# VHH binders against Octanoyl-[GcvH]:protein N-octanoyltransferase (lipL), part 21

Target 1, 288 residues: Octanoyl-[GcvH]:protein N-octanoyltransferase (lipL), of Kyrpidia tusciae (d5wvb5)
Amino acid sequence: MKQVEWDDTLWSRWPTWRLVVEEQPGTIEEKIARDQAMGRRVAAGGPPTFRLWVNDPCLVVSRRDIVQGLRRGGDPPREVDGLPIRVRSSGGTAVPHGPGVLQFSLVVPRMDRVGMEEVYRTLCRPVEAVLGQRGWRAEFGRVAGSFCDGAHNLVVNGRKIAGTSQSWKGGLAVPGSRNRGYILAHGTLWVRVDPEQAADWLNDFYEQTIGERPIRARASTSLHLLPGGEGVDVRQVIAETANVLESAMGPQVKLERVRALTDEEISWGREGASETDPRRVAYGVDRP
Below, E stands for the ipSAE of ESMFold2; O stands for the ipSAE of OpenDDE; V2 stands for 0.75 times the mean of E and O plus 0.25 times the DockQ between their complexes.

## First folded at step 13 (VHH; framework vhh_nb_b201)

Design l3 (from l1 with D33E; at its last look DockQ between E and O 0.37; V2 from the best seeds 0.00; counts 0 for: pae E 2.1 > 2)
Fold by OpenDDE, look of step 13:
Structure l3 (fold): chain B 288 residues (1-288), chain A 119 residues (1-119)
Amino acid sequence: as target 1 above (288 residues)
Amino acid sequence: QVQLQESGGGLVQAGGSLRLSCAASGFTFSDYEMGWYRQAPGKEREFVAYIYSGGSTRYADSVKGRFTISRDNAKNTVYLQMNSLKPEDTAVYYCATEYETEKVYFDYWGQGTQVTVSS
C-alpha cells in the first residue's frame, strides 16, 4: 500500500513524523539552534521532524565561510550594514534570513541506505508542491552567481528561489549504537526578498572575507516577484506547505503538528555540546 | 570513500603517556580539519582536541596542557600525544573529520581505540 504521495522520498520510511509549524519566539541564535535540538532528539529516538520557521533579519553563514575569512588573516565581520551575522551547522555558504524568507528544515535519523539526493528530494518536495499549486514548476539546478549555489537549488524560470544544504552528524542511529546521529537538511525559500538588497549584503560579506563580490542579484528571484505572487507572504506559504504535507501523507504515516519544541527538547540542543567543541564555535576563536 | 582508522591505544599507568594515530583516506586530507573525541563507559562522547587545516589547535579544558594534537599531511595522519594520563582519561578514543560535498557536511568517525589508565 502506498504510504505517501511522494514515492521518491523518505516520507514513507517512518510511520510517524513531526511537523513543527513554529510559533515560538526566540533570538536569531535560539532559532538556529532549534535545528540542532531537533537533530539530537531524533538521534535519541524521536520521530523524524519537518520544521517551518522564520528568522529575524540576519546573514547566516557556514563554518566554511568563517574559516575562509580567517585564512586571509582578517576577522570575519559580525555584521554587514547593520545586519547581524550568525553561523549554522549545515554546509554551503552565506544565506540571508528575514521576515520574507521561509526556513524549512528536515531531520531524520542517520541511517544506512540513505543518500543525500534522497534527503534533498524529501526536503524540497513540499515546497515544490506549493510552488506548483501556484503555477510554477521548480526544478533542481545550479545557478551561477546565486547565493549558496549548488546542484540542489530550487530553480524557477532559470532563477534560484530556494537554497538547500545538509549536515550529517554522529554515527548510525541504530540499536546498540554508541554514537547515534542524525541528518539535518535545511532550505530557504525567498517569498518576499529583494534580490538586489540581498545581493548587496552577501557581496559585502564576501568582499570582507574573501575579497570578492560573486553574487548576482538576477541569479535569484522571490515568490512575490513571480506572476500571481505579488501579494504573497511567508505566513501564507507556511500554511500552504503544512497543508500540502498533510495532504500528501498516506494512511500509514501520521503527521503530528506542533507549534514549538518542548523545553526539554530545546535543552538537548545545549547539553550535548561542549562549549570547547570547534564544531559549535562561530567567530573569532582559531585561525586555520 | 572516507575512512579513518585509529591506533595506539592500550593500557598505561597513571602519569604515563600514549600516542594515538589516525590514518585517513578517501579525501584531500590537507584541506580538512581533524578531531579527537572520547567516550567513557556510561558517558556521552566528548570533544578532546581539534586541529585545523592550517595547523591551529584547540583542546578541551580537561586535557589542555597534557594532550597535543598534530598532523602529518604527507602521511594523511593525525596524532594525539597524551601525557600525564589520569584514570579519568580512560575511554574509547575516536578520530573524526567533517567532509563536505554538495553543500553537505558529513561527520566521519573511526572505529575507535581503547585507552585504559590504571591508578
Scores: ipSAE 0.625, ipTM 0.852, lowest interface PAE 0.5, mean pLDDT 90
Fold by ESMFold2, look of step 13:
Structure l3 (fold): chain B 288 residues (1-288), chain A 119 residues (1-119)
Amino acid sequence: as target 1 above (288 residues)
Amino acid sequence: QVQLQESGGGLVQAGGSLRLSCAASGFTFSDYEMGWYRQAPGKEREFVAYIYSGGSTRYADSVKGRFTISRDNAKNTVYLQMNSLKPEDTAVYYCATEYETEKVYFDYWGQGTQVTVSS
């Protein structure tokens, strides 16, 4: 079993981190908006945070997905095949959420000395470590035809198992400005997902927006389809990821494991939930 | 490195006009989409107008027909022509750009310019 490297990540950058193994109830849109709520707290001085969570079934798309569809004319779809569509603040393309899909989120302060590659490594290293303990080597890579493709998704045996994206918020673009705000990075790990069904959902969305069906089912896989993965369960992966992080943090980094965001963050998530609506993203606050 | 600077705000009587400018630097301006947003006292920031890199535009319903967004790629400048101004248009107006690379979404905002519409 190979030891994963933590020295090229941001984990040692701050003396205290919060690890959230989320058990709090919420609607689909509230759970999505909690990532931004964590960002708001971190921007205000709260500790950097790593969140492990699961959503109810939906498709989550980027703002760019909505904008590209608008260029073809017509309203953004609100659902495909009975799955509601919600918009996240980060980049990339559409991903499924659901009981077989682990969401992992990272929020740190926005700062000049940090690049997007370091953030992706920081986001993914705990998952890489857990997969390695199970005998699966995950590496960054592109897989043409996979969901949310890019150079920094996770690949096992040539097939994508996790998509990643980031949102860097609160940057001021004025003479003499300094970076402030937060960086959110988010990953979607397929633990128990049928790649054929997921490709159908994703392609139905893209057919309705850009008139294309770009997703190939065989470009992606799921942990339960890997050798030795038949019994894998999202809750087991969550617990193992939390344990790996606790084990890996040294004496200079305090990792506070909790089951819930603060009441303030939950309230901010409720407040921000409407921002996930595709039509609100498309048309602003003056539209439904 | 990205810099946005608004100008052209001020006090104007209802029914009047103003032209806002946003000077941009630190990026290849012609490749980026640009927007105007506003924040009235006691309210959340709201979308006003948007112009794609190819020149297509969008507007909030509350300003459609009265406001026009445009760009001059040679001058790295985006404009907001505001006609038939109403007291409800009183706000700080912000220029913003958005950018996405490697699945990372960034925002950058100017410091804003005050528009006040009397009566």
Scores: ipSAE 0.351, ipTM 0.698, lowest interface PAE 2.1, mean pLDDT 84
ESMFold2 (binder alone), look of step 13: mean pLDDT 82; pTM 0.836

Design l4 (from l1 with A96V; at its last look DockQ between E and O 0.46; V2 from the best seeds 0.50)
Fold by ESMFold2, look of step 13:
Structure l4 (fold): chain B 288 residues (1-288), chain A 119 residues (1-119)
Amino acid sequence: as target 1 above (288 residues)
Amino acid sequence: QVQLQESGGGLVQAGGSLRLSCAASGFTFSDYDMGWYRQAPGKEREFVAYIYSGGSTRYADSVKGRFTISRDNAKNTVYLQMNSLKPEDTAVYYCVTEYETEKVYFDYWGQGTQVTVSS
């Protein structure tokens, strides 16, 4: 009998998980807000969820990015170089979204006896396993000058390949919550990204907000630039990640694979889409 | 464990004033940013005011010039002084703290206190 082999993660904590391999259409902001919609469902008693998805081209920044720009004076930018800017609920710094970038999201019930490191391991283990199957060893690490830098990025051969962040929401902040709220973790994996172009986008944003150009293109890489990665595609990585999860789950953990969020979650994503607007974050709900 | 408890709500005539307090415990208060949000029945929760750990403040346009947020780090308390109250200010007011470390954003919310402004 094969059991769940990922003992230092939360994958065995619940008997049922939902795996969303998303095919649902939506605007950029709706797709971002679906992470919170999943959180709302989990807080209300729904199963923990792992979501694999791709957004249309945009730059996604944190609330902290907006706040720091306000402290230097001036309105938050709504776009750079034709890329819309949207705000996510998690921490960290700016990341690109687009057809070559895999988004992977994890939502579990918020709990007192769970640490942020366990959550990062749970989020990243499926990706680590996929990279390992291709001969690439990923480790947590910091790479100076990389996008969304921190101690829990995924690093291959000294270069960042994925950025990660989390958002822990209390139950009173979540409509219909039956528990302490939810924990959202999110990762951005560069599958087929030009690091020079991405650095330009990110630096244009930071120049407009904090007056700096902190991102160095060579600090990050993309799967297609790794030895043996030339033909890699986001759809292939999604399929491999779903397969890795299915093979890793033992008979005690049911993984319900779906291609769509519920109608309720889609509706909640539409309701929450306006909260991704940088000006709404900066000025509250009563300002354009 | 983080706890936030609001007080000071009540019924007041339009043009009047109220002062809300939020007592905080379970964390190093001076390290946290603090804020007030409000929610009227059937409406979305909205930002009211925010005070950063460094003392800078932010206000929603609808309350700017009428409301003042402040903090007393010795008492682990954040305040919202509300002047020139309007019927549109009627809502449950929530104390909130938000914190980020290692790219993890946390929030904690109080239970709320009702403010009712009669015309």
Scores: ipSAE 0.446, ipTM 0.765, lowest interface PAE 1.6, mean pLDDT 86
Fold by OpenDDE, look of step 13:
Structure l4 (fold): chain B 288 residues (1-288), chain A 119 residues (1-119)
Amino acid sequence: as target 1 above (288 residues)
Amino acid sequence: QVQLQESGGGLVQAGGSLRLSCAASGFTFSDYDMGWYRQAPGKEREFVAYIYSGGSTRYADSVKGRFTISRDNAKNTVYLQMNSLKPEDTAVYYCVTEYETEKVYFDYWGQGTQVTVSS
């Protein structure tokens, strides 16, 4: 019996997965909140979910980014050069969203015997495969001066092409648990991004918050800048990623593809979170 | 390993007071935000209070003016002073922290402590 192609990942751990190739419109806030909705659904017993989506132009920053700015006595900006700023719940630092950036999210139940490294591998394997099919080998690695730098960047030719982060929420998702939780992993793949423009936006944000301009444009790249990628668009990469996922799954793993979360699931992203909950994904820049 | 241990819960009459404690270990306590949540029977978990590493605080509207969150970094402990308790405050109270490493926010929770407010 054919097994899952990626045996070093979590893909074979559950017999049923959901693939959301998102076609549903929404505001910047709504699209970000859908990751939380997926998390709550999975925590409640729904199947692990992989989401492919695209956001409108914005800077998505972490709560840490905001707190760091506040510590200096400054007021974090709500926009840079007309680009709105929104806050996410996952780790890391500021990342640009837009029509040229593929967002890919992974949600699994918060379980024992799951490591952050394994989650990162699970998250990135489809994207790595797509890059590989295009003739590029992506590897994990740090890239100094890149946005949201960490050990689990996807790097091509020494430049960051994708950033990643995670958020582990709630308790163990086991029977009887009063606080069933989930693991949310999120990645951003630059498909058609101008690294110079992105760097300027990010640096404007950091200059206003921490008084520095730490981002190097040359630290990152975009798929359209790679040889053979000149005509690539995000829609194409989404399709390729979905195809790779479907092909990589063995008979023992069912991958259900959908174009949107249900209304009920979306509502879960709004329910249960107090308006004053500091851990809630903010629709803007919230001050502690 | 990050560990959180709540204490101080119990039975109290309406109008009474309790002080909850959460002893933390396994991380640099002073660098992280701490919070309290509660869950009543048949209800969803709800936010109660948060204290950031910088010392600023936030409260749920339902407890504002009655509850006070504080921290002692020297003791690696966060506290929840609960005054003017109401029957609606009856719940299991949980201590929570977000530990960050490798761009991962880890949501760690204590086992909880029962608070019962009788009318």
Scores: ipSAE 0.570, ipTM 0.832, lowest interface PAE 0.5, mean pLDDT 89
ESMFold2 (binder alone), look of step 13: mean pLDDT 84; pTM 0.857

## First folded at step 14 (VHH; framework vhh_nb_b201)

Design m1 (from l1 with V104A; at its last look DockQ between E and O 0.54; V2 from the best seeds 0.00; counts 0 for: pae E 2.8 > 2)
Fold by OpenDDE, look of step 14:
Structure m1 (fold): chain B 288 residues (1-288), chain A 119 residues (1-119)
Amino acid sequence: as target 1 above (288 residues)
Amino acid sequence: QVQLQESGGGLVQAGGSLRLSCAASGFTFSDYDMGWYRQAPGKEREFVAYIYSGGSTRYADSVKGRFTISRDNAKNTVYLQMNSLKPEDTAVYYCATEYETEKAYFDYWGQGTQVTVSS
């Protein structure tokens, strides 16, 4: 197993990290609340946290996606083809979620010397390593027609395999601050996703909101479609990611692995959870 | 560089009124939503009021009917008119905006202004 050089990431910045591995699916509301809970914990002085998780099938859309639809005079849809639509509080555009999609989240204290790119590098390095071990080199890049396209997609052979977004919440996490904040970065890796089906769902959403079908199925790929990946599942990738992280950190960084957040932390997430109903978001809701 | 600066806080008696201001700079003010939040000692920060770029408003239930959020785009300023103040309204009040970039949201906050309501 080739050790990955991670000097360009934030992994060595803190002596202790938390690794949360959630193999069980759940509602997107619950899962999002957990990211927020982790954010609050980190802002309060907890260790930076990396989370691997899976959620129930849904389309996760941004506030931008909702606003764009409203500008055209339409109500935001609640579902497409029976797939629930939910709003996240991070940047980007619509992303399909489901059992074949690995979600990975990074939470670090909000700092003034940290850049967005550095956060993305930190977020994606474990996944890059896993792909590398499987014989595939993933690089950052834009892919026209892909879902949630941006400069920090993970791209394999010209096709997007993972999307990313960030949310910077609160103020600087420094001593004496009354508004300690955090950076939440999120990624989605397609492990067993049908690009055609995913494109259809996304295009249905965009057709209803902005009157367009901008997603190109061939712009994205899935791990199971890559040579040698035919039998891969999300659980395997989770295990591989966890192993890569543990191996990469070595004795320099303590990685505390847990299966779930504490009940107390979970309660924080619920109390601070953002509204995920697209219609409520569209017409004004309390923003945490 | 986005900057927010609150003013107008102070000591007021229960039932009194106070008007907060937040001066914004470093971004196209008229294009962004603005919000007021507050944090009491030992409590979590909570939402107070929100005004969208289009002028629509939203209020926390606890302040609805008593507080009014407004904005003056020509002055790059958002206001919070607080009437019928209660002791439980005592808190540091913060102005905030969410700045959107490609694939990222960024919260920006002011330093806050203290509001104290005496019994």
Scores: ipSAE 0.576, ipTM 0.808, lowest interface PAE 0.6, mean pLDDT 90
Fold by ESMFold2, look of step 14:
Formats: structure tokens, sequence, C-alpha cells
Structure m1 (fold): chain B 288 residues (1-288), chain A 119 residues (1-119)
């Protein structure tokens, strides 16, 4: 079991980080919108934040996924096989949410001289460390036919285990502005997911939008399907991730662990929940 | 390096007119859609007007018939002509563009220019 490096991440960049191990209730759309609410607080000077959370069953897609369906004609789907569809602000493609799927979100201030790769390493390093403690080596990579495929997804033994995406919001075209934005990075880790069922959901969505079924179930896996993983669940992985972060932070970085976002962030999440509706993205809500 | 610089803001009497400009550099301007947004004190930033790279336009209901967005690709500049101004148009006005890849979404904003409409 090898030591995970943290010096190529942003974790030491700020003296204080907030770790949210989320226990607050909320609707599907409220929980999605809380990532933007965190972004709003970080952009206003709040500490960089890492959020561990779980949603109720739904399928989360990008704005691009919705727009591509409109180009073929017809309304965007609102659900697939009883699974509601919601839109996130980050890039990437469709991913499942649900009790067996861990969501992990990173928000930092948007700034010059930070690249997408550095942000992905920062987002994923705690998860890589947890997987390493269990004897699973995760690497960035592509797996053709996997959900949300890209160069910065996490792969174990040739199969994708987590999808990732980013949203760089409110970025100023010139340095020195009074208002700066945030970078949101988000990952979806399959802890207890049936890859055949997930592929069916994702392919049903893409069939309705682009007329294709591009997802191969065998391109992805779930932690519970890995050798030694039978008993793993999302609550265990959350606890281990929080512990890994607390252990990895040195005396120069304070990690403030909380169970909830602030009341103001929760309120902002409620305000923003309607923005996750595919019909609002397609027909109703102009972009600020 | 993407740069967006607004200009043309200031103080104007109700019923008056003002033209905002946004000079752009660091990208192929003619390929990108451009937008104007505004934020009044204590309010959320809101959409004002949008112009696609192909030239078609879109407006918020509150400004239709009064504001006109246009672009000059030779000068890498987008404009917002604001007529029949009202005190409720008082805000900081921002020029913006957006870009999305399969991996990530980005937006780019100018610093903003203040428009104050006196009654």
Amino acid sequence: as target 1 above (288 residues)
Amino acid sequence: QVQLQESGGGLVQAGGSLRLSCAASGFTFSDYDMGWYRQAPGKEREFVAYIYSGGSTRYADSVKGRFTISRDNAKNTVYLQMNSLKPEDTAVYYCATEYETEKAYFDYWGQGTQVTVSS
C-alpha cells in the first residue's frame, strides 16, 4: 500500500478548509443546488470547502446534454424508468445519484495560475487515499463506453469507478476585480451500484436525447464489486474520507468539520433548486 | 488571456439614453456568443441581453423595446444601447461570454460599469 502524495494538490494553498459531512435533509434539487450555494459563499470570501453528500435516486445531466436533445427536436426527458432527471452546472455527462453513490464536491476561489488538472487532483486525492487504504489503486484515465468518460475519471483495474466534472463560474477577465468567482469540481463515486442497471438508465436517457445507447455496463464498476469490497457502504466511505483528510492535513492547514452548510447556504440552495429542472434549462430560465 | 472591459457607464436622467461598450480580447471574438447582465444593490445578478455569434439576439422582458444589443466583429466589441432609462435600471452592468467542453464549463466576466439613473 503506497503513500498518497498531496503536495501536487491545492490542499495546502489555504490555511483553513471546511469539510462538510452533510446530514441536512433536502429535496433532490435542493441538494444539487447546494454546490452552487457553497460557490457563492466561497466567492464572497468563505473558506474553500469539500462536501461529502448523498442524494435520493435521480439522474443528473449537464446543460449540454439537454441542449443536444433539443437539436434533435422534442422536449427534454423529465425522468427515465421512474428516475427523475435534474441538471447540474458543471460539465461532463449523465451520472446516477442514489443511496449507493457518493457525491464529493470541492469549491475553491477562482484564480489565475490554477489549471483543471490541479483541481481534479485536489478533488480526487482524498478518495484515492481511501481506495488505497483498501488495497485498490485508482488512476486517472479513460475507459471507452463508461459513464462520463474523460481523462480525469478514476479507474481501478481498467474499469471506471468515479466520474468527475468542473464548473468555473464568475471568472473575471482582468485580475484585481472586487468580485471574483469560484471553481466547483464534483465527483460521483459508485460504492454500491449495479452497472447493468446504471447503463440502462444512462442509455435510456441518451436514446431519448441523441438517439444512441453509448454506455457499456462492463466499462464501469462499483466498490462493492471489487475484490474485498463486498461489505463496503457509502457511510463507511464517508467516514474514511473524512478521517483521511483530517490525518493528511498538517499543522499549517486547519480542517473545520461540520455536518451542515450554513443557514444562508441552505436558503440559497432552496432558491436555486428550480434551476436544476430540465424544462427550465430548455425553455424558461435565461442565464445570468 | 481573456479580457472583457466595459465602458460607457455613468449618471443619466430618467428617460435618457446611454451606450455601453465591451472590448474583448484573448479569444476569437466572432466565434463566441456575448451577453450583458446587471446587478443592483441587494439583488441577484440578472440577464439583460444576449447576442449569438451568428447575430441573433435575445432580451429580458424588462428591457425589450428599450435596449438593443449589437456587435462589431471587426472591432471585437459588443454594445448595449439603452434608451428610455428608468431608475430601476440602476445597476452595475457586466459583459460576459461562456464556453463549455465535454469536461468543464467556464464563464468569463468583465469588471462591470456602473449605471445610475436619477429620477
Scores: ipSAE 0.352, ipTM 0.687, lowest interface PAE 2.8, mean pLDDT 85
ESMFold2 (binder alone), look of step 14: mean pLDDT 85; pTM 0.859

Design m2 (from l1 with T101V; at its last look DockQ between E and O 0.44; V2 from the best seeds 0.46)
Fold by ESMFold2, look of step 14:
Structure m2 (fold): chain B 288 residues (1-288), chain A 119 residues (1-119)
Amino acid sequence: as target 1 above (288 residues)
Amino acid sequence: QVQLQESGGGLVQAGGSLRLSCAASGFTFSDYDMGWYRQAPGKEREFVAYIYSGGSTRYADSVKGRFTISRDNAKNTVYLQMNSLKPEDTAVYYCATEYEVEKVYFDYWGQGTQVTVSS
C-alpha cells in the first residue's frame, strides 16, 4: 500500500481551496499569464488555487534565461525550431509546453512564515500521489543535465519527470509591513514527451542564447516511457489528480472544483500576456 | 527582514537633474541585482534601469543616455542619476531587489519616492 502524506504541506492551512481543471480557450501567452492573474486574485483575498492545464506547443523560459542571453550581446529569440518562446515569472530554466505536457500551478498568499520547501511539497504532493497510484515512486532530486534542474524537481528511477519553480511577488520591504502579495509555484510534467526531441529544442534555445548545449536527453523521461505507462495520456492524469485531491481533503478543507477562472482573472490574463514577450522582458517595452 | 528605502525625490524643472538613492538591508546586497522602476498616474509600472550584481547595466529606451544606475556595495546602496529630465519622467520611483535561489524568483519593493518634473 502506497500512502502519501499531506501533513507537511499547506493543504490544511486554509478552509477553502479552488481546484481549476481548465477548459477555457486562450492564446499561448494568455494561458501562461493566467497563473499571475490567479496570484492577483489570491493577493486580493481570493482562495488559494490549484490549476491543472495544458498549453499549445511552445518553449517557456525564465527571466534569467533572457538576461543571460543579453550578456552575450544578442537579441533574445522569439522562436526556435518553429516553437514560440515565452517568458514565465518564476525561476529556473527552459521547459517545453504542448499537448503531452501537464502544467500544474499553485497560488497561495505570500506569508512570512512559509518557506520555499513547504511550497514545493504542496505543489507536488498531488502529482506524487497520482504517480504512486500507478506504481511509480516520485521523489525530489537533482539529475545533472536534465531540463530545469534543481533539488525540488520530481524524479522517478533516477530520471527527471517534472520540473518545478516558484515566483514570490509583492514583497513589501519595510518594517512591520503586512504582505499583500502571492506565492506562485508551478510544474511541468512530461506525460507523453520524446526526450530526444525535447532535448534538441531546449539545446537549440541555449545554443542561440548562451552558446551551450547543456541538456542530456537521457537525464529525463516521460510517463509513457515508464513500465506500465504506454497508454497514459494527459486527460487521464488530470482526472486522476483532481480525484486524488478530492479524496485527500477532509471535512476541514472545502475543495471547490471548477472548469474556469473568473471573468476578471481571464481579463487580467489578457492584460498580462505582453509580460511573457522575450523582447519586453529584455528591453522593458514591446519591440519587434 | 529585507528593507529598501528610497530617497532623493522631489520637484525639479524640465532639463534639470536629480539623484535617487536606495538603501538596502536584510540580505547580502553585493550578491544580488537591483532595479529602478516607475509608475505615473493612470499608467502601469514600467522598467527604468537595472544593475546586475556583477556591475553590468540595462536601461529602458526612454531613458538611455539620460539616466545612469550605479551601486555602492560598501554602503548597500543603489543610485539613479537622472539628467535632462522631462515632464513625462514624472512618477513614483521604486527600488527593487530581484533574485533567484533554488528556482524561486523573489521580488521586494520599497515604498517609492515621488519625482515631479515641471515646465
Scores: ipSAE 0.416, ipTM 0.735, lowest interface PAE 1.8, mean pLDDT 86
Fold by OpenDDE, look of step 14:
Structure m2 (fold): chain B 288 residues (1-288), chain A 119 residues (1-119)
Amino acid sequence: as target 1 above (288 residues)
Amino acid sequence: QVQLQESGGGLVQAGGSLRLSCAASGFTFSDYDMGWYRQAPGKEREFVAYIYSGGSTRYADSVKGRFTISRDNAKNTVYLQMNSLKPEDTAVYYCATEYEVEKVYFDYWGQGTQVTVSS
């Protein structure tokens, strides 16, 4: 019998996974809330979930980005060049979203023997596989000057093509726990993004918040800029990602594909908001 | 390993006072913000009070003027002094801390302590 192909990931740890494929764009608030809702569901005992989705154009920034701006005496901007700014719960720094950017999220229960490296590998393996099928080898690595830089960027030919981050919420998801938690990992793959434009948006944000323009356009690339990728779109990459993920799972792992969260699940992401929570500073999308 | 342990909860009459403590370990306490949260039966967890590493504080509107958060870095402990308690303050109270490493936001919570305010 076929085994799960990715032995160094968490894919074989649970017998059932949920694959959410959202091909239609949506509002920033709605889409981010859905990740949180998925987190709550998984923490409550639902199957771990992988989500493919797309946002309307926006800049998604971290709490760190906002706090840094505030410390320098300025109010953080609400928009950059007409792009709305929203705060996410995961680590890192600002990331541009839009129709040319594939978002991919992973939610697993917060468990004792799960490491951040494992989570990053699990998150990125499907995307790595897709890139590989297209003739490109992606590796983890830092890229100076890239957006949301870190050790777990996906890098192709020395340029960042995807950014990643994580958020570990609540306590251990064990029986009897009053505060069951989850791990949310998030990635962004540039499919059809103009690196120059993206850099400008990000730099405009940072200039307004910290007085710097740290982003280098050449630090990042997009799939459509790679040889053989000229005609690629996000829809194609979504389909390819779903297919490679399904094909990589053996009979021991069931992957349940759905188009969207239920209304009930979505509602979970909207509950428990506190505007005065310092961890949910301005733009108030995150929930405890 | 980060650990948070709440204590000081109990039963108190309306108008009474209670002081909660949270003992922290496994990290450099003085470098991190600390917060108190609460969850009532059938309700979502809500923010109560926050104290930054620098000592500044923030409160939920519902507890402002009644609750005081403080910290003792020498004891790795954060406190919540609760005065003029109301029945609606009844909840499990949690201590929390957060930090980031390798673009991973970590949210750590204690097991909670029960606070019950009787009419």
Scores: ipSAE 0.503, ipTM 0.821, lowest interface PAE 0.5, mean pLDDT 88
ESMFold2 (binder alone), look of step 14: mean pLDDT 85; pTM 0.865

